# VH-VL binders against Putative hydroxypyruvate isomerase (Gip): the designs that were tried, part 1

No score or structure here was measured in a lab: all are predicted.

Target 1, 264 residues: Putative hydroxypyruvate isomerase (Gip), of Drosophila melanogaster (Fruit fly) (p36951)
Amino acid sequence: MALKFAANLNFLFTERATSIAERIRLAHQNGFRAVEIPYPEGETSDVVSAVKETGVVVSLVNLAFDKSDDQLRFGSTSVPGSEKLFRSQLDATIDFARQVNCGKIHLTAGLFKGGQESDYTKTYTANLKIAADSLRASKMIGVIEPINKYAVPGYYMNSYSKAAGILADVAADNIQLLADLYHLQHLHGNVSKTLEEYKALIGHFQIAQVPHRHEPDVSGELDYGFVFKALQEFGYDGWIGCEYKPKTTTVEGLGWVSKLGYTL
Positions, changes and structure headers below are counted from each chain's first letter, unless a header gives other numbers; Kabat numbers aren't used for antibody chains.
F, E and O stand for the ipSAE by ESMFold2-Fast, ESMFold2 and OpenDDE, each averaged over both directions (binder to target, target to binder). V2 = 0.75 x the mean of E and O + 0.25 x the DockQ between their complexes.
[cut] marks letters that were taken out.
The coordinates of atoms that the task and the answers printed are left out; those that the model quotes come from them. Centres of patches stay.

## First folded at step 4 (VH-VL; framework fv_necitumumab)

Design A10 (from A0 with heavy chain Y52E)
Fold by ESMFold2-Fast, scan of step 4:
Structure A10 (fold): chain C 264 residues (1-264), chain A 121 residues (1-121), chain B 107 residues (1-107)
Amino acid sequence: as target 1 above (264 residues)
Amino acid sequence: QVQLQESGPGLVKPSQTLSLTCTVSGGSISSGDYYWSWIRQPPGKGLEWIGEIYYSGSTDYNPSLKSRVTMSVDTSKNQFSLKVNSVTAADTAVYYCARGYSSRWYKFDYWGQGTLVTVSS
Amino acid sequence: EIVMTQSPATLSLSPGERATLSCRASQSVSSYLAWYQQKPGQAPRLLIYGASNLATGIPARFSGSGSGTDFTLTISSLEPEDFAVYYCQQRSNWPLTFGGGTKAEIK
């Protein structure tokens, strides 16, 4: 089965446009059939229009967030005292996802900023159980993503082992693991064995070269020729998010797709 | 079997704070499987969800009441409590505590018997 | 918030008759719908959860059906103890909301 790729618009085309709606049009113009987007606070109607005009698939929407708060700008799912905010943000995200026909939401965890980590874990687990119910009602999947400390210092969900334990406690088939290979390499490495260990939990993939989070074909720690064959053998049939920082421009960097034997 | 029991004053004066406690027996509050809720019912009217608390102390309140309500949990006493500030006659109701599942089928499987709180001067 | 509307407000029937109670949600709640029975002076008790699952200890004459926005509670043959107020409750989206209730009374 051929791999298929989505442009993550939090990273791609940011050098060309400030609005998410225009980045959707740019992704479409440059051959992408799918996009991953942050919740488009203040431009939801414009984004819906851009999706309809282009016909792109929205493969992932990140949970709505509070840009004005340093802790909550990275999500609310784990943050004690923000349970009501989490539910309102989840509801808004589900409503938006329905409008763009997106079946998958990234439940961003938020930052650990002191206090008892066990309180964050209890909040996170409880909120994921609530999210499982709300998402199942909408025929949607939620994903959680372990993120490395160099990308987001203090991010609560920072370990694959921790994610697996929490997913076992949540015990919902529609709450799954987002395996971002950039984060996976920084956190654990040993990509083949790590993917094998967590295979049953994984519901989404994202890619970037390590250590600088550039295109898959730049010089770095990961052999994406090998990795993409591993993903094909994995049987993953969803969209793979291109969540990398272009080394120069988004368009100039797209040569990796054909170079590695794929199409967008 | 699990049993919930409300306790608190049956009469509160307008502008004062209503304080209620729910005591849980036959099961532990210190479980990640449950949220603990307060639900009220004005005489002759329907049910209104007030809010819920997790054993960690994490709370969520009905937006219509959020500015006036606070919940707390005491796991050592196996209790959780409700405070409603600045009460008026509209807060006159039977107050129930209830156990809700935190899982796929959110349901209230156990309820207290209810306690009538009258707000009058 | 999701508004839950129950109809009829009052249902007048005789013992042995079939009762059909309706609950409508202002937006889809999928199957995340529960039904409760309440008798005067008593706490509500759970009858049905997940739209159609019978709660432990509840007689088989009670059944639930529906999905999305339209739900039905059916009592196949009313017993004297079934004359009560019935409430539906959604927890698809926050905040949790109840319907206004349907009173089943003896005619």
Scores: ipSAE 0.000, ipTM 0.390, lowest interface PAE 17.1, mean pLDDT 89

Design A11 (from A0 with heavy chain S31T)
Fold by ESMFold2-Fast, scan of step 4:
Structure A11 (fold): chain C 264 residues (1-264), chain A 121 residues (1-121), chain B 107 residues (1-107)
Amino acid sequence: as target 1 above (264 residues)
Amino acid sequence: QVQLQESGPGLVKPSQTLSLTCTVSGGSISTGDYYWSWIRQPPGKGLEWIGYIYYSGSTDYNPSLKSRVTMSVDTSKNQFSLKVNSVTAADTAVYYCARGYSSRWYKFDYWGQGTLVTVSS
Amino acid sequence: EIVMTQSPATLSLSPGERATLSCRASQSVSSYLAWYQQKPGQAPRLLIYGASNLATGIPARFSGSGSGTDFTLTISSLEPEDFAVYYCQQRSNWPLTFGGGTKAEIK
């Protein structure tokens, strides 16, 4: 089976449209069959309409967030004192995901703002256990993503080792690792060995070139000709999120797909 | 209750293709929740994982068998199948189909009863 | 591939005794290890997953422990029905691999 790619709409088509609904239409117009989206606060109805109109698959929805709070705009899962907010945001995200037929939610961790890191870990683990139960009832999976400090300074979930330890403590089949190769290279490197080591945990992939987070065929640290063959050998059959910053425009940058031997 | 049942010929001649089917009942194969595997056990020996198939048709095989093994899925019949080509006496084994969680644990929670396949002239 | 080594090959015990079965991985499998029980003429039955989590319907006398490369299955007090072959299996890396088995037999 060939690799399948989803447009991550936090990054793609942002130069063309501010609304997520319009970015869904643009992704569809340019050949994408699938999208990854943030929770579309204030436009959920418009997004549901755009999904129905285009027929795109929604392969991943990020947890609802509080854009007015610097810590919580990056998620609430780890943040002590936000337990009720997390449950509310999770419920809203599950409800929206059901409306767009999406089976996978990214449980964004939030920022570490000082104090005891152990309090964040305790909150995170407890919230992931709650999420496991709620998601299982809806036949969904949740993913957690280690994110590098250059992309999100202070992000709580910042290590593959930390993620593995927490996932072991959570002990839930439906809570899995999101392996973003851009973040993986910054955080750990040794891509082939790291994918082997964490293989059992991984439930989702995202891609971008390192170090500048541009298209896969842009000159950089990762050989995506090799990497894509490795993902095929991995046996991953989900959608791979294209979570990169277009070097010029989204459409002008799409030549990498055919250049590397794939289709959208 | 979920049940898996193997079917296929119990005797295969050397150099021919071994073909087995697993029928799933009490649960749907058309779901992202599970990987569907074949595992074999030669008489008096241990277990060897052969490969898995996902409902989408995505497969992965044990490298020791990859050149000879093909799996397929038929969601309309709630079945998945195994073919092993160019068989030899070393392929004589009890063949099990099993359900594995499509998750971090990949535990085999349900197994077929097993079917003995003998490779002999 | 990761090689799983079980010891002893055969464990001879009487009902009521404690059984301790070992499984070693050739490299770290973290906690991605399962234990199965197989009785003559039957398919394997899942006992433990994630090194220490008891599968549904499995009696509390079974427990698992360990992490990394060294794992143990413990049966606190053997019942007659527990005399079987036990297999460990790692899920950390593809291909999935099983140990050679430990046969628990009556003394």
Scores: ipSAE 0.000, ipTM 0.394, lowest interface PAE 17.0, mean pLDDT 89

Design A12 (from A0 with heavy chain S31R)
Fold by ESMFold2-Fast, scan of step 4:
Structure A12 (fold): chain C 264 residues (1-264), chain A 121 residues (1-121), chain B 107 residues (1-107)
Amino acid sequence: as target 1 above (264 residues)
Amino acid sequence: QVQLQESGPGLVKPSQTLSLTCTVSGGSISRGDYYWSWIRQPPGKGLEWIGYIYYSGSTDYNPSLKSRVTMSVDTSKNQFSLKVNSVTAADTAVYYCARGYSSRWYKFDYWGQGTLVTVSS
Amino acid sequence: EIVMTQSPATLSLSPGERATLSCRASQSVSSYLAWYQQKPGQAPRLLIYGASNLATGIPARFSGSGSGTDFTLTISSLEPEDFAVYYCQQRSNWPLTFGGGTKAEIK
């Protein structure tokens, strides 16, 4: 199977443009056929226009968030007392995703800021069940992502085993695991065995080199020559998000694609 | 609207190979979202999962049948197939093809109508 | 392999009554359990997946509950078309396994 890559615009082209709409045009200009984007607060109409103009696939939209709140800027799904806010943010994200024909939303968990973790787990599970119903009505899937403590200290969804347990409790086929290989290596390692163990749960992949979160061909802990062959054998046919920090500029770093035997 | 349709001989002699094909319409089998399974049901008995195939050709088989079963996929024809070697009367069953969602639930959301295969001389 | 045991084998009830069907796994399957309905001469139809999620197009009188090893399918008020064989299925471990079925018969 041929691997397909999406530019994650929280990370790529940020050195060239501050607006998401312009980053969409830059990704398209540089050969990307798909993008992953944050909810484009304050520029939704501009982003819709850029998507229609370029014809890019929007493969993933992150849940709408509150920049002004330290805990909630990383999502609201797990945060006790934010249940009404979560539903409002989910509705806004679904409405936007429909406008750009995106079938997949990343339900960002938010930070654990103290109290009982069991309260966060109850809130998270209840909110994911609600999200499953809302997303199903729109023919969409939601994904949850275990994130390592070095990237986001205090992030609630911080373990693959925890994610698997919660997904089992949610019991919804349209709520799936986002396997980011950068986070996976920091959290668990043993990439081949970890992918094998969680294979049935995984609905989305993202990539970056470890430990500095740069391009796949940068020297580091992961051999992406091997990893990409493993993803081909895994049989994943979705878009793989390029969620890395360019070592220099986005464009200068794109040589890894052809170097490793792929196309955008 | 996705539809699955089984096809193949309804009568197979003991010791021969049972061969069935499932044709998928209204959706593509070349998607990473789905695993494609065969499930059988002997007359008057329950359901038995035989195996699945992913569009890449990756398979997993029920250990009780693994030595006799092979599945294959033809993405250009939107088909997948089942072969069961060295059949006996115990292999007489209605054979279903089914679509499983490629996620943790692996629910069988679409089924073929089923085809009866009788193993008899 | 995980063995799925359904009880009772046969359930005799009248239309309008509540039906409760049990499914027990030989080891924990968490919530990786589905329920199917099968009428004579027809393919199985998905009713419930993930132990408690109602499949598309299935009437609200059907519900599922349970986790771990013990699961229940409930039909709140039986309609004539509900008299069929019901199967549970686990997805927790490969191979996938089905229960032996419960036949719901008119009394």
Scores: ipSAE 0.000, ipTM 0.382, lowest interface PAE 19.2, mean pLDDT 88

Design A13 (from A0 with heavy chain S31Y)
Fold by ESMFold2-Fast, scan of step 4:
Structure A13 (fold): chain C 264 residues (1-264), chain A 121 residues (1-121), chain B 107 residues (1-107)
Amino acid sequence: as target 1 above (264 residues)
Amino acid sequence: QVQLQESGPGLVKPSQTLSLTCTVSGGSISYGDYYWSWIRQPPGKGLEWIGYIYYSGSTDYNPSLKSRVTMSVDTSKNQFSLKVNSVTAADTAVYYCARGYSSRWYKFDYWGQGTLVTVSS
Amino acid sequence: EIVMTQSPATLSLSPGERATLSCRASQSVSSYLAWYQQKPGQAPRLLIYGASNLATGIPARFSGSGSGTDFTLTISSLEPEDFAVYYCQQRSNWPLTFGGGTKAEIK
């Protein structure tokens, strides 16, 4: 099956517009059929309007977060003492996701700020079990993402093996692994073997070149001609998030899609 | 709970167009992670996937049927439909609509009861 | 297309016996394999997805195993309501394909 791509609006079109709603319109105008968005605090109604107006698929929404708190701006799922906050943020995110017809939420973990790591793991696992039930009731999938320390120093979910252990403990079909190839290369490398090892857990892909997180065709550590063939062999049927920093502008950088034999 | 129900003529003449509609209740067809599918089963035989449609109108069809099949979606009525052109006796089957869960597991978790379509003069 | 082959075509067993149903893919489908049960006059019912995950509401006597090309559905102790046709299905590649089915019948 052909690969299909979503614009991650935390990264794409930020040079053109400050509002998420306008970035949705820009993505649509430039050929994207799907987008990934952060929880759009303060502009949820505008985003709903932009989605209805353009007809884009919202393939992923990141969990609502507290921008004013250094630890919690990266999520609340792992943070000890956060159960009430996490439930509130999850409920808000589910409500918003329903309005934009998105069936997948990225359950961002938050930062490890010291203390016992086992307390974070207990909190994370308990919150993921709660999320599994709430998401299942709403017919949604949650995904967790191992993130490298250079992108987010102190991020709690920082290992594929750690993610696999936690997913086994959660034991829910609707809580899955988000494999971001930029993070995967920094954390583990050996892309073919890593994808093979974690294949059964993976429910979402995101892409960017390593090490600078630019377009797939930029010179770097990953051969995206090979990687995309590996994703085709994987049989992934969802949207692949383009979560890269444009080297110049978003539109100028889109030549990789046709160059590598794909369409948006 | 989610329910799917097929509707349409049970008898179609050879060379005509077979047209079926699936009505979804207890859940929104506009929900982003479900791909709505048609699957058929000739009497006494196995299952054959026909195609899917996403709420946005994006489709994919079984290559064996691609030249004859069109699917459409009507989100205001919570329905999706199947058209098969130029039917023959080989198209006689029970037709099911089903909800496919996207991402790594394309499982069909809810099915309509099925509707028998006979192609005969 | 990926061809799914199920064996045996028919299993004749008594209630209380263990049933083992096989499904083989012509190429690797990893864990992207589901099992369905179909009773006469009814739509298929999802039993197992992702090769080994039990679907909601399905009794614990059903289990799935395997990866790659070889898969097994096991019913640890057959109940009268388990006599039905079982289908495996892959989603690793388009088009989605089903096996030919295994009929479990009373001896």
Scores: ipSAE 0.000, ipTM 0.393, lowest interface PAE 17.8, mean pLDDT 88

Design A14 (from A0 with heavy chain Y35H)
Fold by ESMFold2-Fast, scan of step 4:
Structure A14 (fold): chain C 264 residues (1-264), chain A 121 residues (1-121), chain B 107 residues (1-107)
Amino acid sequence: as target 1 above (264 residues)
Amino acid sequence: QVQLQESGPGLVKPSQTLSLTCTVSGGSISSGDYHWSWIRQPPGKGLEWIGYIYYSGSTDYNPSLKSRVTMSVDTSKNQFSLKVNSVTAADTAVYYCARGYSSRWYKFDYWGQGTLVTVSS
Amino acid sequence: EIVMTQSPATLSLSPGERATLSCRASQSVSSYLAWYQQKPGQAPRLLIYGASNLATGIPARFSGSGSGTDFTLTISSLEPEDFAVYYCQQRSNWPLTFGGGTKAEIK
């Protein structure tokens, strides 16, 4: 089956436009059929209009967040005392996702800021159980993503084994693992065996070259010719998020798609 | 400019239901970006958060008031409402409606002018 | 619930003087603390959020500091329009709770 790719608009087209709505139009103009977006606070109606105008698929929306707060800008799911804030942000995100016909939300964890890590784990597990019920009612999937310390120092969800343990405790089929291959290589490596080990939990993929998080075809630690064949063999039929930092500009970097034998 | 305006009876008898409405103008209540709260202030005292509602109807209430409070939303009129059952003199207060961000709901950027509700026989 | 205690209850100062207002939480709220100004007969107005971030349209003479349980609002040079009641609010735990207020009064 052919792989299909979504532009992650936290990373792509940021050199061209500050608004998410305009980045949606730019992604569409440059051949993308799908996008991944952060919750577009202050521009939700503009984003809904851009999605309807272009016809792009919104394959993933990140949980609403508080950009004015250093800990909460990275999510609220694990942060002790945030249970009601998390529910509020989840409700907003579900409502927005329904308006753009998106069935998948990334439940960003937030930062560990000291105290007992066990308090964060209790909060995270309880919030994921709440999310499972709310998302199921809307026929949506939530994903959690282990993130490396170089990209986000202090991020609570920082291990694949930790994620697996928490997902087992949550025990909900609609809460799944987001396997970002950039983070996976930094955290664990052994891509083929790691994907095999966690296969039953994985519900979403994102890509970038290691170590500099650039295009799949730049020189680096991962052979994306091989990796993409592995994803085809995995049987993944969803959109793959292009969550990389363009080495020059987004458009100049897009040659990797045809070079590796794919289309957007 | 976004404006919020409270309306409802200024006098309620003990044991009856207090009913207030907040009318929003200059902006739509039908947005996932915002939630809508009620906050009250008894004369000479501090502020007490009562609860919030989304335009979808989703609510959360202060546990101290949860058994007596109900909120509702009417998106066609761009309004949301508060009911407090079985009122006593302790419910005498200025009642404010306020807009908060869904991602920052504790951050209230627009408030109504407030309406005084006196509970007296 | 987290109890927020503000001190002093009243500050008597002249225009041009510096005001320092304190807020203490009964347990740690990290940096999840906001400040509001309320003028007589008016609704509260957001001044500071996240302990130290200035809200849109608020003059630079206002600043916030602190973390954990102890917080301070400072007005570097009081203007006539600054004589008002100030409230702190924690957002670390639910329900949201406010302090009892500090009244800044012209002496």
Scores: ipSAE 0.006, ipTM 0.489, lowest interface PAE 11.2, mean pLDDT 89

Design A15 (from A0 with heavy chain G100A)
Fold by ESMFold2-Fast, scan of step 4:
Structure A15 (fold): chain C 264 residues (1-264), chain A 121 residues (1-121), chain B 107 residues (1-107)
Amino acid sequence: as target 1 above (264 residues)
Amino acid sequence: QVQLQESGPGLVKPSQTLSLTCTVSGGSISSGDYYWSWIRQPPGKGLEWIGYIYYSGSTDYNPSLKSRVTMSVDTSKNQFSLKVNSVTAADTAVYYCARAYSSRWYKFDYWGQGTLVTVSS
Amino acid sequence: EIVMTQSPATLSLSPGERATLSCRASQSVSSYLAWYQQKPGQAPRLLIYGASNLATGIPARFSGSGSGTDFTLTISSLEPEDFAVYYCQQRSNWPLTFGGGTKAEIK
């Protein structure tokens, strides 16, 4: 099976365009068949038009968030007192995802900013149960992502073990694990065994080289020649998000795809 | 440009249902970018948020009014409506419809001109 | 619910003067604070959102500042058209709540 790659537009083509709609066109022009995007507040209609115009697959939409708030700009799912805000952000994200025919939403957790961590866990679990029901009604899945402390200091969802425990408590088949290999290496290492341990929970993959979060072929801790073969053996048949910071420009960095024996 | 226009009776008797409609022009109500709200202002007093509706029919109401309020949306007519049951003199107010972004800011960027509803026998 | 308190209730000033209007929240609303202007017989008009962002079409003499519980709307030099009632509004928590308003009137 050939691996399939999506351009994560929070990271790719940002040096070329500020609008998400234009980054969709740029991704398409440079050979991508799929994209991962944040909720495009203020430009949802333009993004819908760009998706229809290009024919790209939208493989993942991140939950709507509040850029003006230090805690909530990284999501609302875990933040105590955010239940109504989370519901409205989820509703907006589902509606947008439906318009672009996207079946998967990343339920970003938000930051731990003090108080009792158990309050965050209670909020997070309750909100994920609500999300499971809303997403199931729309034939969608939600994913949660353990994120390392160097990328996002204070991010609530910061452990694969913690994620597994919460997913067990949520007990919904449509809430799954997003395994980002950049974060996985920082949090756990031992990639082959970690992937096998959590295999049953994983519903999405993202990639970047460690430690600097650059292209897969940049020198670093992960051998993507090996990793990509492992993902093929894993049997993953979804789009793999290219969530890396271009070392120079997005286009100059795309040589890794053919170099490692793949196509976009 | 986007315009919102309230319509409905200017006089309602106590205990009856107050019914108002907001007609949206210059923009579509069938957009996930926006929630559509009702806000009221009793004579000489401040603003009170009543509730919002999403084009899908999803609603949220001010808890102080939740037991008496219903909102609905008609995307084919580009309209949304408000019903307030069991009205009293305290419901006398100018009623505004307004558009708000569906996430992050909830800023009310466009408002109707307002319609005065008087509740009296 | 979060209670929004505006002060003063009435502000009497002359054209050309600087106006400073205060808004206080009963608990932190972070930066989820908007300001509206309302003239007699008219609907409110959005001035500021996110505590400090100027809305489209609003003159640069208007500015907002603050975070958490204490917020300020400033009009650097009052024009005759600026004599109106001003409302702050929070959206941090539901229900959405407005302040009681500050009336700016000609001295």
Scores: ipSAE 0.000, ipTM 0.465, lowest interface PAE 13.6, mean pLDDT 89

Design A16 (from A0 with heavy chain G100D)
Fold by ESMFold2-Fast, scan of step 4:
Structure A16 (fold): chain C 264 residues (1-264), chain A 121 residues (1-121), chain B 107 residues (1-107)
Amino acid sequence: as target 1 above (264 residues)
Amino acid sequence: QVQLQESGPGLVKPSQTLSLTCTVSGGSISSGDYYWSWIRQPPGKGLEWIGYIYYSGSTDYNPSLKSRVTMSVDTSKNQFSLKVNSVTAADTAVYYCARDYSSRWYKFDYWGQGTLVTVSS
Amino acid sequence: EIVMTQSPATLSLSPGERATLSCRASQSVSSYLAWYQQKPGQAPRLLIYGASNLATGIPARFSGSGSGTDFTLTISSLEPEDFAVYYCQQRSNWPLTFGGGTKAEIK
C-alpha cells in the first residue's frame, strides 16, 4: 500500500562513518528498515554482524569490483577480457548476498575505454546470461542500470533503449532493469512515459532530485509528490533506494519522507 | 512444432517416490530462452505449479512441495524429470510438463497431454 | 504467495453473447499475467500472455486487459468451442500461482 525506502549507504551516512558496517547501524538508528550497499571488500564479516544486530533488510548489493583499476572500479560485466574476473566477482557477491539474505545484485557494467563497442556488447550479453544461471541457482535477481554521463563519464550501460535490447537478447526473467530516476531524468526525461514504456522490465527503483542529486524535496526538476504517486500506481512493492547526496547531513535531510506523506 | 510428452507409472503406493519424465521433440532443451516446468491438477480442482528447471540444472520449487521435490534435466536425451518423495493420496493428480519463457513476456506456450498419477495401495 | 481470485466461478451464457471474466491478485503483478483455456480431458491452452498479448493461433475474439491487481479476459462473441474452464496465472513472483478458474457453460 505505502512506498518503502532503503538507505543507499554509498551516499547516506558517509558524513558520520567511513565503514559500511557502522553506516548500517546509523541507518537503523534513524528509522530505516532496509539498506543498499556496495560489495563491502575488506569488511564483509563486520557487515554481516551489523545486519544480524540491526535486523535491517539488505535490498540490493552491488557487484564486487576492482578499486585499483579505473575501468573495472565501475564493474566488469561489459569489459572484454575480464570474463574470468567477472565470474569470480559474481561468485563472491552471491556468497556475500546469501550471508545477508539479499536477493538482488546490481551487475555494474564498467567503462567503455575504446576499441569496438560491439565487443563490449557481446561480452556484456554473455556475462549477463552466465549471471542469470548463477543467480537463479541462488534464487536471486540481477539488475542492470543505465547511468548518465555526468555521474560516470564513459559508463558502458548508458541508455534505456540499449538496456531493453540487451535484456531481450539475454532473455532471462531474473535479469531486470534498475530504474534510477536521477539517471532517467538526465538520460531521457519524460519520467511517466519512460516508466510506462519500460514497465515490464523494471525490477528496482532508486531516487534523487535532479540536477544535484539531493533529497526528493529539494528544489529541482522532479516533482516527487507526483513521482511517488506514479510509483504507487506502477504497483511497485519493493524497496526504493535513497541514492542521494545529503545537502547538509543525512539526518537533517530526512524530513522529506513525512513531508511527502510516507514513512521509512 | 514443439511437442512435450509425459511418461511414468500411473499408480504409486503411499510413502513411495513418484517419478515422471517429460520428453521434448521439435525443439531443444539446451536453450537460454526457456524454463521447463511441472504443473499438477488434482481431479476436479485447479492448477498448481510444482517447479521449473533451466537447461544448466538450475531449479526453483513451489515452497509447499520443496522438501519433497527434485527435478533433473538430461540435455543429451532432450528430457527433464520430476521426483516427488513420500507421496500420499493428496498427490493424486494429472501431472503436466510445460515449456516456459525465461523472458519478461512469461507464458506456458506448450504443454504435454498430462499423465494421471493415482496414489493408492 | 500471491493469491489469485477469479470471478464468477461459473458463467452461464448463450453462443453469440459477450463473456467477461475477472481475475484479481492479492498484490500487484504488474502485467505478468497469462490466461489459459482448458477443456475436459485436455491440457490447458495458452490464450493471452503479458495481460493483453494474443497467443499464436488464438482467435481475435479473445482479448485481455488490466494491470496491477485487476485483470479481465473478454470473449467478444462466444462460439460453441469457447465453453470451457478459464484460468488466470500470475508470473510476477515465485511460486507461480493460478486462479481457481471460471467455468463458461451453455445457458
Scores: ipSAE 0.000, ipTM 0.379, lowest interface PAE 17.7, mean pLDDT 88

